# Ledger of designs, part 27: VHH binders against Low-salt glycan biosynthesis nucleotidyltransferase Agl11 (agl11)

Target 1, 357 residues: Low-salt glycan biosynthesis nucleotidyltransferase Agl11 (agl11), of Haloferax volcanii (d4gu70)
Amino acid sequence: MKGVLLSGGTGSRLRPITHTGPKQLVPVANKPVLEYAVEDLKEAGITEIGVILGHKGREEIQNLLGDGSDYGVEITYIVQGNPLGLAHAAGCAKDFVGDDDFVMYLGDNILKEGVVDLVESFESGDFGAGIALQEVENPQQFGIADVDDQGNVTQLIEKPDEPPTNLALIGMYVFSPAVFDAIEQLEPSWRGELEITDAIQSLLEDGYAIDSHVVEGWWKDTGKPEDILEANQLVLEDKSLKKRGTVSDDATVDGRIELAESATIEDGAVVRGPVSIADGAVIKSGTYVGPYTSVGPNSTLEGVHIENSVVIGESSINTSGRIVDSLLGKGANIGSADDFLPEGRRLVVGENSQLKL
Short names: E, the ipSAE of ESMFold2; O, the ipSAE of OpenDDE; V2, 0.75 times the mean of E and O plus 0.25 times the DockQ between their complexes.

## First folded at step 14 (VHH; framework vhh_8pnl_2)

Design k4 (from r3 with A96T; at its last look DockQ between E and O 0.71; V2 from the best seeds 0.00; counts 0 for: pae E 2.1 > 2)
Fold by OpenDDE, look of step 14:
Structure k4 (fold): chain B 357 residues (1-357), chain A 117 residues (1-117)
Amino acid sequence: as target 1 above (357 residues)
Amino acid sequence: QGQLVESGGGLVQPGGSLRLSCADAGFTFSDYAMSWYRQAPGKERELVARITSGGRTKYADFVKGRFTISRDNAKSTLYLQMNSLKPEDTAMYYCTARYIGTWTDYWGQGTRVTVSA
């Protein structure tokens, strides 16, 4: 069993965060989203991983993952030329995969349960593909699986106008090499993309059994800022958090807190978990860091009340204001305008920024 | 760059048969999905049949079991056996090769098939 990790996409929905890097490197609980995928694959015993690279963020991804040795895996990089769809991305891995079965993992997805059960289930039978399903409120936005009374997949449809069910395909698949033949037969969808859902449908039409599982744990596609925040909450809730950094005697620390070794909580600061504070981060006096907040590396927080937020890193926040439900990009500088005349807010806002003042 | 050369076209009566061939020069033939397209005068080009690198086949609805696509990897040749030909099958027939990784189609020059009484 091999792994195929997809790391393409423009990340347009995460702008302006993704102007400077790929969406797969956005941190959740101070870990790049892409690392969760690598860890999941490794947990399933998959140590040969092909990483499909898009046009954006190639160097950054390669710098993060390297040859895989730091993760206990072996990584091969495969460049996808034109982004013709997920099925095409998978197809690019044909030579890498060879005659092996493989897990396809979308690098912007996080799954609580990992992929061990999917892999084991697939290996226990004779299937063309294994898929994971989750009930969604907006099935029109997803690949949808129709199932019979026994739970067998009878049809797969990409973004149907009239969904037969609310069971959406999530971003983890198990494939036999037969999927490549299915992909070769595909035509672009109405969206102009080669759809992985259509490839699986093709397998089904050709008589292959599809192994399907409804996922009980949480799953997130981290395509939007809200999704990142929600993922951050979910991961922090489940994560074992350790304190390794420096906490001053006059600081108040409650709940579960992950504190990196070089992180500091100073006197007069209040931290209420679950919270993750990364290396080099400094929580100064007068600061409140509330639940489900991640403070990225080398960030300084002073006087601010912040909760349910992700500070990606290298940021300076010095204000008496309250920050909630926020995703703050790398190198953000937030200060106070109290000393400036005339009275008013001073803003340097990048492209595609969204502010609720 | 590899070249695809079609042959086997010609004039045939309704109900007759033809066997088209497409010879590949310069490609790793076995790695490519191969297809036959046709274009009738005044009509758009349409897919006739496709055979994957693994040998799986698909046919257009109008084929209705009359045509068979096959490949000989050793000879780097694609075939289209056409039986029970109809006047509506009159067209220029093109061979294509597609590699899954690049998704780029290579085209032959075509061979003309005319079905007429």
Scores: ipSAE 0.824, ipTM 0.937, lowest interface PAE 0.5, mean pLDDT 93
Fold by ESMFold2, look of step 14:
Structure k4 (fold): chain B 357 residues (1-357), chain A 117 residues (1-117)
Amino acid sequence: as target 1 above (357 residues)
Amino acid sequence: QGQLVESGGGLVQPGGSLRLSCADAGFTFSDYAMSWYRQAPGKERELVARITSGGRTKYADFVKGRFTISRDNAKSTLYLQMNSLKPEDTAMYYCTARYIGTWTDYWGQGTRVTVSA
């Protein structure tokens, strides 16, 4: 079985965070989302992975993943170019997968369960495809599965205006090579793309059995800033956190923390877990870092109270204010404006920023 | 790159039949989706029939039941059997091959079919 890992898309809903990099590299608990996908594939015994490179962030993704050896896998890069839909992306992997079955993993998805059960379920029968499902509250925004009274897949509809169920396809699929024949038949959808749900529907109409697996535990589509914050909370709660860095004698640390080897918590700092603090980060005097906060690499925090937030990295925060429920982009520089005239805040913010001051 | 060559076009009376062929020496069709398109004067090019690498066929509504697409992978030849021809079937007919692994399309130069009332 091979793996096909999709890393395309514009990441427009994560702007301004994604202005300088692909959405799959936004960290959750200080690990890029894409790495969780590679680890999930590895845990399912999949060691040959094709990574589909989209329009944006090709070099960054290749720098992160390399040849896959750091992850115990072998990575082949496949250029899709402009995104023309998920079925188009899958088609680009045809030469890589050959006659093997494969897992298609959307690289912006993260979930507790992983893909072991999905793969085992698919392998237990003679299926054309297997799909992972979860109940959602906003089914109009997803591909939706309709199932019979016995749980068999009967229909798939992309982003329906009138959804027949709330069972959403989440970003994991298992395919036999038969899917390539189905993709060859496709016409662009109403939104101008080759839809993977249409390819799966075509397999169903051809008489293939379609396996389904309702995922247990949490799942996040990390498409929006609030999804990143929620994923951060969920991962920090579940993760085994290791304290490897330096905690000064007059620092206070309560609860579980991930502290990277080169990270430092200095005298007069307070950290209350679960928290992740990455390499090169320094938590200085007067700083409180509260639960569900991730402080990215080479970031320095002084005097600030921060909680339930993600600092992506290389940031300098030196202010006495309180920051909560926030996603701070790479290289953020936050200071105090208390002594400036005229009275008021001084802001340099990027395109599509959202602030509540 | 291989070059697709269509043949078998010509002049035929209404109700008649033609068999179009498309071939390319040294080019294997086995991994390609193959299609016939047509273009009448003043009209957009339109799909007539498609046969996938796995042999699944699809036909335009206006030609279903009258035309049959088939492929012989051993001979690297695509066929379109056209029966019960009508004057509105008059068009240039094009053979196409698509490889979805690279999304590469190959087009023939076409063969003319004329159905005179």
Scores: ipSAE 0.479, ipTM 0.797, lowest interface PAE 2.1, mean pLDDT 89
ESMFold2 (binder alone), look of step 14: mean pLDDT 82; pTM 0.829

Design k5 (from r3 with A96V; at its last read DockQ between E and O 0.66; V2 from the best seeds 0.70)
Fold by ESMFold2, last read:
Structure k5 (fold): chain B 357 residues (1-357), chain A 117 residues (1-117)
Amino acid sequence: as target 1 above (357 residues)
Amino acid sequence: QGQLVESGGGLVQPGGSLRLSCADAGFTFSDYAMSWYRQAPGKERELVARITSGGRTKYADFVKGRFTISRDNAKSTLYLQMNSLKPEDTAMYYCVARYIGTWTDYWGQGTRVTVSA
């Protein structure tokens, strides 16, 4: 079985964070979202992975993942070019997958369960495809599967006005090579793209059995800043966190923390887990780092109270203010305006920034 | 790219039949989706029929059961059997091979079909 990992898309809903990099590299608990997908595939025994590169962020993705050896896998990079839909992206992997079954994993998705059970469910029968599903509260916003009493998919419907179920497709699939024949028959949708749901529907109409697997636990599509913050909370709550760095004698640490080897919590700092603090980060005197906060690499925090937030990295925060529910981009520089005239806030903000002052 | 060679076009009376062929030169024919497109004078090209590498077929609505697309992978040949021909079927007919691994289309030079009394 092979893996096909999609890393395309513009990331426009994560602007300004994604102006300089792809959305799949935004960290959750200090790990790029894309790495969770690679690890999930590895856990399912999948060690040959094709990574589909879009038009943005190709170099960054390749620098992160390399040849895959750091993850115990072998990575082949495949260029899609212009974004012509998920079925188009899957078609680009045809030579890579050959005659093997494969997992197709949308690289901006993160979930607790991983894909082991999805793969095992697919392998338990003779299926043309298998689809990961989860119950959602707002099914009109998703692709929806209708399923019989044996768990076989009977129909797929994109964003239905009257959904027959609340079972949403969540961005993980298993395919036999038969999907390539289905993709060959597709016509572009109303938005000009080749849709993977149309390919699966074509398999169903051709008489293939289509497996379903309702995943256990949480799932997030990390398309918006709020999704990143929620994913950060969920991952920090669930994962085993390792404390490797330095905690000074007069620092206070309560609860579970991930503290990277070169990270430091200095005298007079307070950290209340679950928290992740990456390499090169320094938590200085007067700083409170509260639950569900991730402090990215080479970031320095002094005097600030921060909670339920993500500092992506290389940032300097030196202020007595409070930061909550926030996503701070790479290289953010937040200081104090206390001694400036005229009195007031000093802001440099970019396109699509969201501030509540 | 002149690897696809079409044949079988010509003049035919209304109600008649014609069989188009398209021979592949230099492809691994079985790996390709194959299609027939046509272009009538003054009109844009339009899909007539498609047959996938696995043999699944799709037809334009105007075909209405009159045409049959088929392929013989052993002979590396695509066919279009056209029955009950009408004057509006007059067009240049093109053979197209598509490989979805690279999303590359290869077009033949076309064969002319003329339907007139």
Scores: ipSAE 0.566, ipTM 0.828, lowest interface PAE 1.7, mean pLDDT 90
Fold by OpenDDE, fold request of step 22:
Structure k5 (fold): chain B 357 residues (1-357), chain A 117 residues (1-117)
Amino acid sequence: as target 1 above (357 residues)
Amino acid sequence: QGQLVESGGGLVQPGGSLRLSCADAGFTFSDYAMSWYRQAPGKERELVARITSGGRTKYADFVKGRFTISRDNAKSTLYLQMNSLKPEDTAMYYCVARYIGTWTDYWGQGTRVTVSA
């Protein structure tokens, strides 16, 4: 069993953060989203991983993952020349995969349960593909599976106008090499993309059995800022959090907190978990860090009230204001306008920024 | 770059048969999905049949069991057996190779098939 990790895409919905880096490197609970995928694959016993690269963030991704040795895996990089769709991305891995079965993992997805059960289930039978399903409120935005009374997949449709069910395909798949033949038969969809859903449908039509599972745990596609925040919340809720850093005697710490070794909580600071604070981060006096906040590496917080937010890293926040439900890009500088005249907010806002003041 | 060379076209009477061949030179033939396209005078080009690298076949609706696409990887050759030919099958027939990774089509020069009484 091999792994194929997709790390393409422009990340346009995460702008302006993705102007300077790929979406797969955005941190959730102070871990790049892409690392969750690698860990999941490894947990499932998959140590040979092909990483499909797009045009955006190649170097950054390669710098993060390297040859895979830091993660206990072997990484092979494959460049997808044109973003022709997910099925095409999978197709690019044909030579890498060879005659092996493989897990395709969308690098911007996070799954609580990992992929062990999916892989084991697939291996227990004779399937063309294994898919994971989750009920969604907006099925028109997903590949949808229709199932019979016994739970067998009868049809797969990509973004149907009239969905037969609310069961959406999530971003983790198990494939036999037969999927490549299916892909080779594909035509672009009405969206102009080679759809992985159509490939699976093709397998079904050719008589292959599809192993399907309804996911019980949470799943997130981290394509939007809101999704990142929600993922951050979900991961922090479930994660084992360790305190390794320094907490001053006059600091107040409640709940579960992850505190990296070189992180510090100073006197007069209040931290209420679940919270993750990364290396080099400093929580200064007068600061409140509330639940479901991640503070990225080398960030300094002073006097701010912050909760349910992600500070990616290298940021300075020095204000008496309140920050909630926020995703702050790397190197953000937030200060106080209290001493400035005329009274008012002073903003330097990049392209595609979203602010609610 | 590889070259595709079609052969086997010609004049045949309605109800007759032809076998088209496409010889590949310069490609790793076994790694490519192969297709036959045709273009009749004054009409748009259309897919006739496709065979995947793994040997899975697909046919256009108008074929209706009359044509069979096959491949010999050892000979790097694609075939189209055409039976029960009709006048409407008159066209230039093209061999096409597609590699899944690049999704680029390579075209042959074509072979002419004429079905006439």
Scores: ipSAE 0.860, ipTM 0.951, lowest interface PAE 0.5, mean pLDDT 94
ESMFold2, look of step 14: ipSAE 0.522; ipTM 0.817
ESMFold2 (binder alone), look of step 14: mean pLDDT 82; pTM 0.834
OpenDDE, look of step 14: ipSAE 0.814; ipTM 0.931
ESMFold2, look of step 16: ipSAE 0.507; ipTM 0.812
ESMFold2 (binder alone), look of step 16: mean pLDDT 82; pTM 0.835
OpenDDE, look of step 16: ipSAE 0.830; ipTM 0.939
ESMFold2, fold request of step 22: ipSAE 0.533, 0.525, 0.536; ipTM 0.818, 0.814, 0.820
ESMFold2 (binder alone), fold request of step 22: mean pLDDT 82, 82, 82; pTM 0.834, 0.834, 0.835
OpenDDE, fold request of step 22: ipSAE 0.856, 0.858; ipTM 0.949, 0.950
ESMFold2, last read: ipSAE 0.493, 0.547; ipTM 0.788, 0.826
ESMFold2 (binder alone), last read: mean pLDDT 82, 82, 82; pTM 0.834, 0.832, 0.834
OpenDDE, last read: ipSAE 0.857, 0.859, 0.856; ipTM 0.950, 0.950, 0.949

## First folded at step 15 (VHH; framework vhh_8pnl_2)

Design j1 (from k5 with S35H; at its last look DockQ between E and O 0.91; V2 from the best seeds 0.00; counts 0 for: pae E 2.6 > 2)
Fold by OpenDDE, look of step 15:
Structure j1 (fold): chain B 357 residues (1-357), chain A 117 residues (1-117)
Amino acid sequence: as target 1 above (357 residues)
Amino acid sequence: QGQLVESGGGLVQPGGSLRLSCADAGFTFSDYAMHWYRQAPGKERELVARITSGGRTKYADFVKGRFTISRDNAKSTLYLQMNSLKPEDTAMYYCVARYIGTWTDYWGQGTRVTVSA
């Protein structure tokens, strides 16, 4: 079995963060979202991975993943070109996949339980595809599976106006090579995209059995800033956190803290877990780092009160202010306006930014 | 890379039959989904029929059982058997090969079909 990892998309909903890089590289608990996918595939015994590249972030993704050797896998890069939909992306992997079954993993998704159970279930039977489902509050935004009283999939519909169920397809699939024949028959949907949901529906219509599982653990599509923060919370709750860095004697550290080897917590700083602090990060005196905060590499925090936030990295935060529920882009510089006249806040705001003052 | 060459077009009376052929040179024919398109004068190009690499077929609504698309992988040839032809079937017919691995369409030069009394 092979892996097909999708790393396309514009990341428009994560602007301005994604102005400088692809959304799949946004860190959750100081790990790029894309790395979770690679690890999940590897855990399932999948070591041959095709990465589908979009127009944005190709170099950055390739720099991160390389040839896969750092991850114990073998990576082949495939350029999708114009994004015509998920089914299109899958189709682009045809030569890579060959006659093998494969897992398709959306690179902006995080799944707590990984894909081992999905893969094993698929392999235990004769299926055209395997899908993972989760109940959602807004089924109109997803591919939806209709199931009978026995739990068999009877229909799949992409973003229905009137959804028959609230069971949404999440971003992990197992496919037989038969999916390529299904994709060959696809027409663009009303959205103008070649939908993977339609491909699976086509398999169903052709008489293939669809293996379906309702996911019990948490799942996140990291398409929005709020999703990143939630994912960060969930991962920090479950993650084994190791303290390896330097903590000064007069620092206060409570709860679970991941402290990278070259990270430093200085005198007079207070850190309350769960928190992740990456390499090169410095927490200076007068600083409070509260629960569910991730501090990215080479960041310096001084005097700030920060909670439930993601500092991506390379940032300098020097203020007596409070920061909560925030996603701070790479290279962010936050200072105090206390010394400026006239009194007021000085803001440099990126395109499509939203501020609550 | 490859070339598609259509043949079999011509003049036929209403109610008559034609068999179009599309020969592939230079492609792994069996890996491609194959299509027949047509374009009538002053009209937009439209799909007539398609056959997947696996042999699944689909027809436009106007075909109504009159046409049959088939393929011979051993000969690397696509066919369109057209029966009960009508004047409105007059068009240039194109063979198209689609490879989803690169999502590339390859077009033939077309063969002209004229249905007239």
Scores: ipSAE 0.742, ipTM 0.901, lowest interface PAE 0.6, mean pLDDT 92
Fold by ESMFold2, look of step 15:
Structure j1 (fold): chain B 357 residues (1-357), chain A 117 residues (1-117)
Amino acid sequence: as target 1 above (357 residues)
Amino acid sequence: QGQLVESGGGLVQPGGSLRLSCADAGFTFSDYAMHWYRQAPGKERELVARITSGGRTKYADFVKGRFTISRDNAKSTLYLQMNSLKPEDTAMYYCVARYIGTWTDYWGQGTRVTVSA
């Protein structure tokens, strides 16, 4: 079985965060989202992975993943060309997968379960495809499955106006090579893309059985800032965290904390877990870092109270203010305006930023 | 460079029939989705029929029931059987091979079909 890991797309919903890198590299608990996908594939026994590259962020993705040896896998990079949808991206993997079955993993998705059970379910029968499903609140935003009382998939609809169920196809699939013939016959959808749900529907109409698996536990696509914050909470809650860095004698650390080897918590700082503090980060006097906060590499925090937030990295935060429920992009510089005239906030804000002041 | 070579075009009376053929000249035929497109003078090119590598067919509405697309992978040949021809079918007919692994299209030079009294 091979893996096909999709890393395309513009990440427009995560602007301005994605102006400095592709959305699949935005960290959750200080680990790029894409790495979780590679680890899930490896856990399912998949060691040959084709990574589909879009037009943006190719070098950054290749720098992160390399040849795959750091992850115990072998990676082949495949350029998508025109970004005409998920089925188009899957088609690009045809030569890589050959006659093998493959897992198609959307690289901006994170889930607790991984893909082991999905793969085992697919392998237990004679299926053209297997799909992972979960109940969602807004089914109009997803590909939706209609399933009979025996668990068989009966219909699939991409982003329907009138959804028949709330069972969304989440970003994990298993395919036989038959999917490539299905892709060949597709026409662009109403949104101008070749839809993977249409390809699966074509397999169903051709008489293939389509396996379904309703996943256990949480799942997030990381399409919006609030999704990143929620994924950060979920991952910090689930993971074993270890303290490797330096905690000064007059610092207070309570609860579970991930502290990277070169990270420092200095005198007069308070950290209440679960938190993650990456390499080169320094938590200075007067700072409170509360639960569900990730402080990215080479960031310095002084005097600030911060909780339930992600600092992506290389940031300087020196203010007595309180930051909550926030996603701060790479290289953020936040200081105090209290001693300046005229009174007021001084902001440099990028495209599509969301602020509540 | 592979080339697709169409044949079978010509002048035919309304109601007549023609069989177009397209031979593969250097492609791995069985790996490709195959298409017939046409272009009438002064008009845009339009899909006439398609057959996938697995044999599934699709027809434009304006030719459905009159035309039949087929392929012989052993002979590396694509066919279009055109029956009940109408003056509106007058066009240059092109054979097109699409490989989804690279999303590349290879176009033949075309064969002219003229339907006139």
Scores: ipSAE 0.422, ipTM 0.770, lowest interface PAE 2.6, mean pLDDT 88
ESMFold2 (binder alone), look of step 15: mean pLDDT 82; pTM 0.834

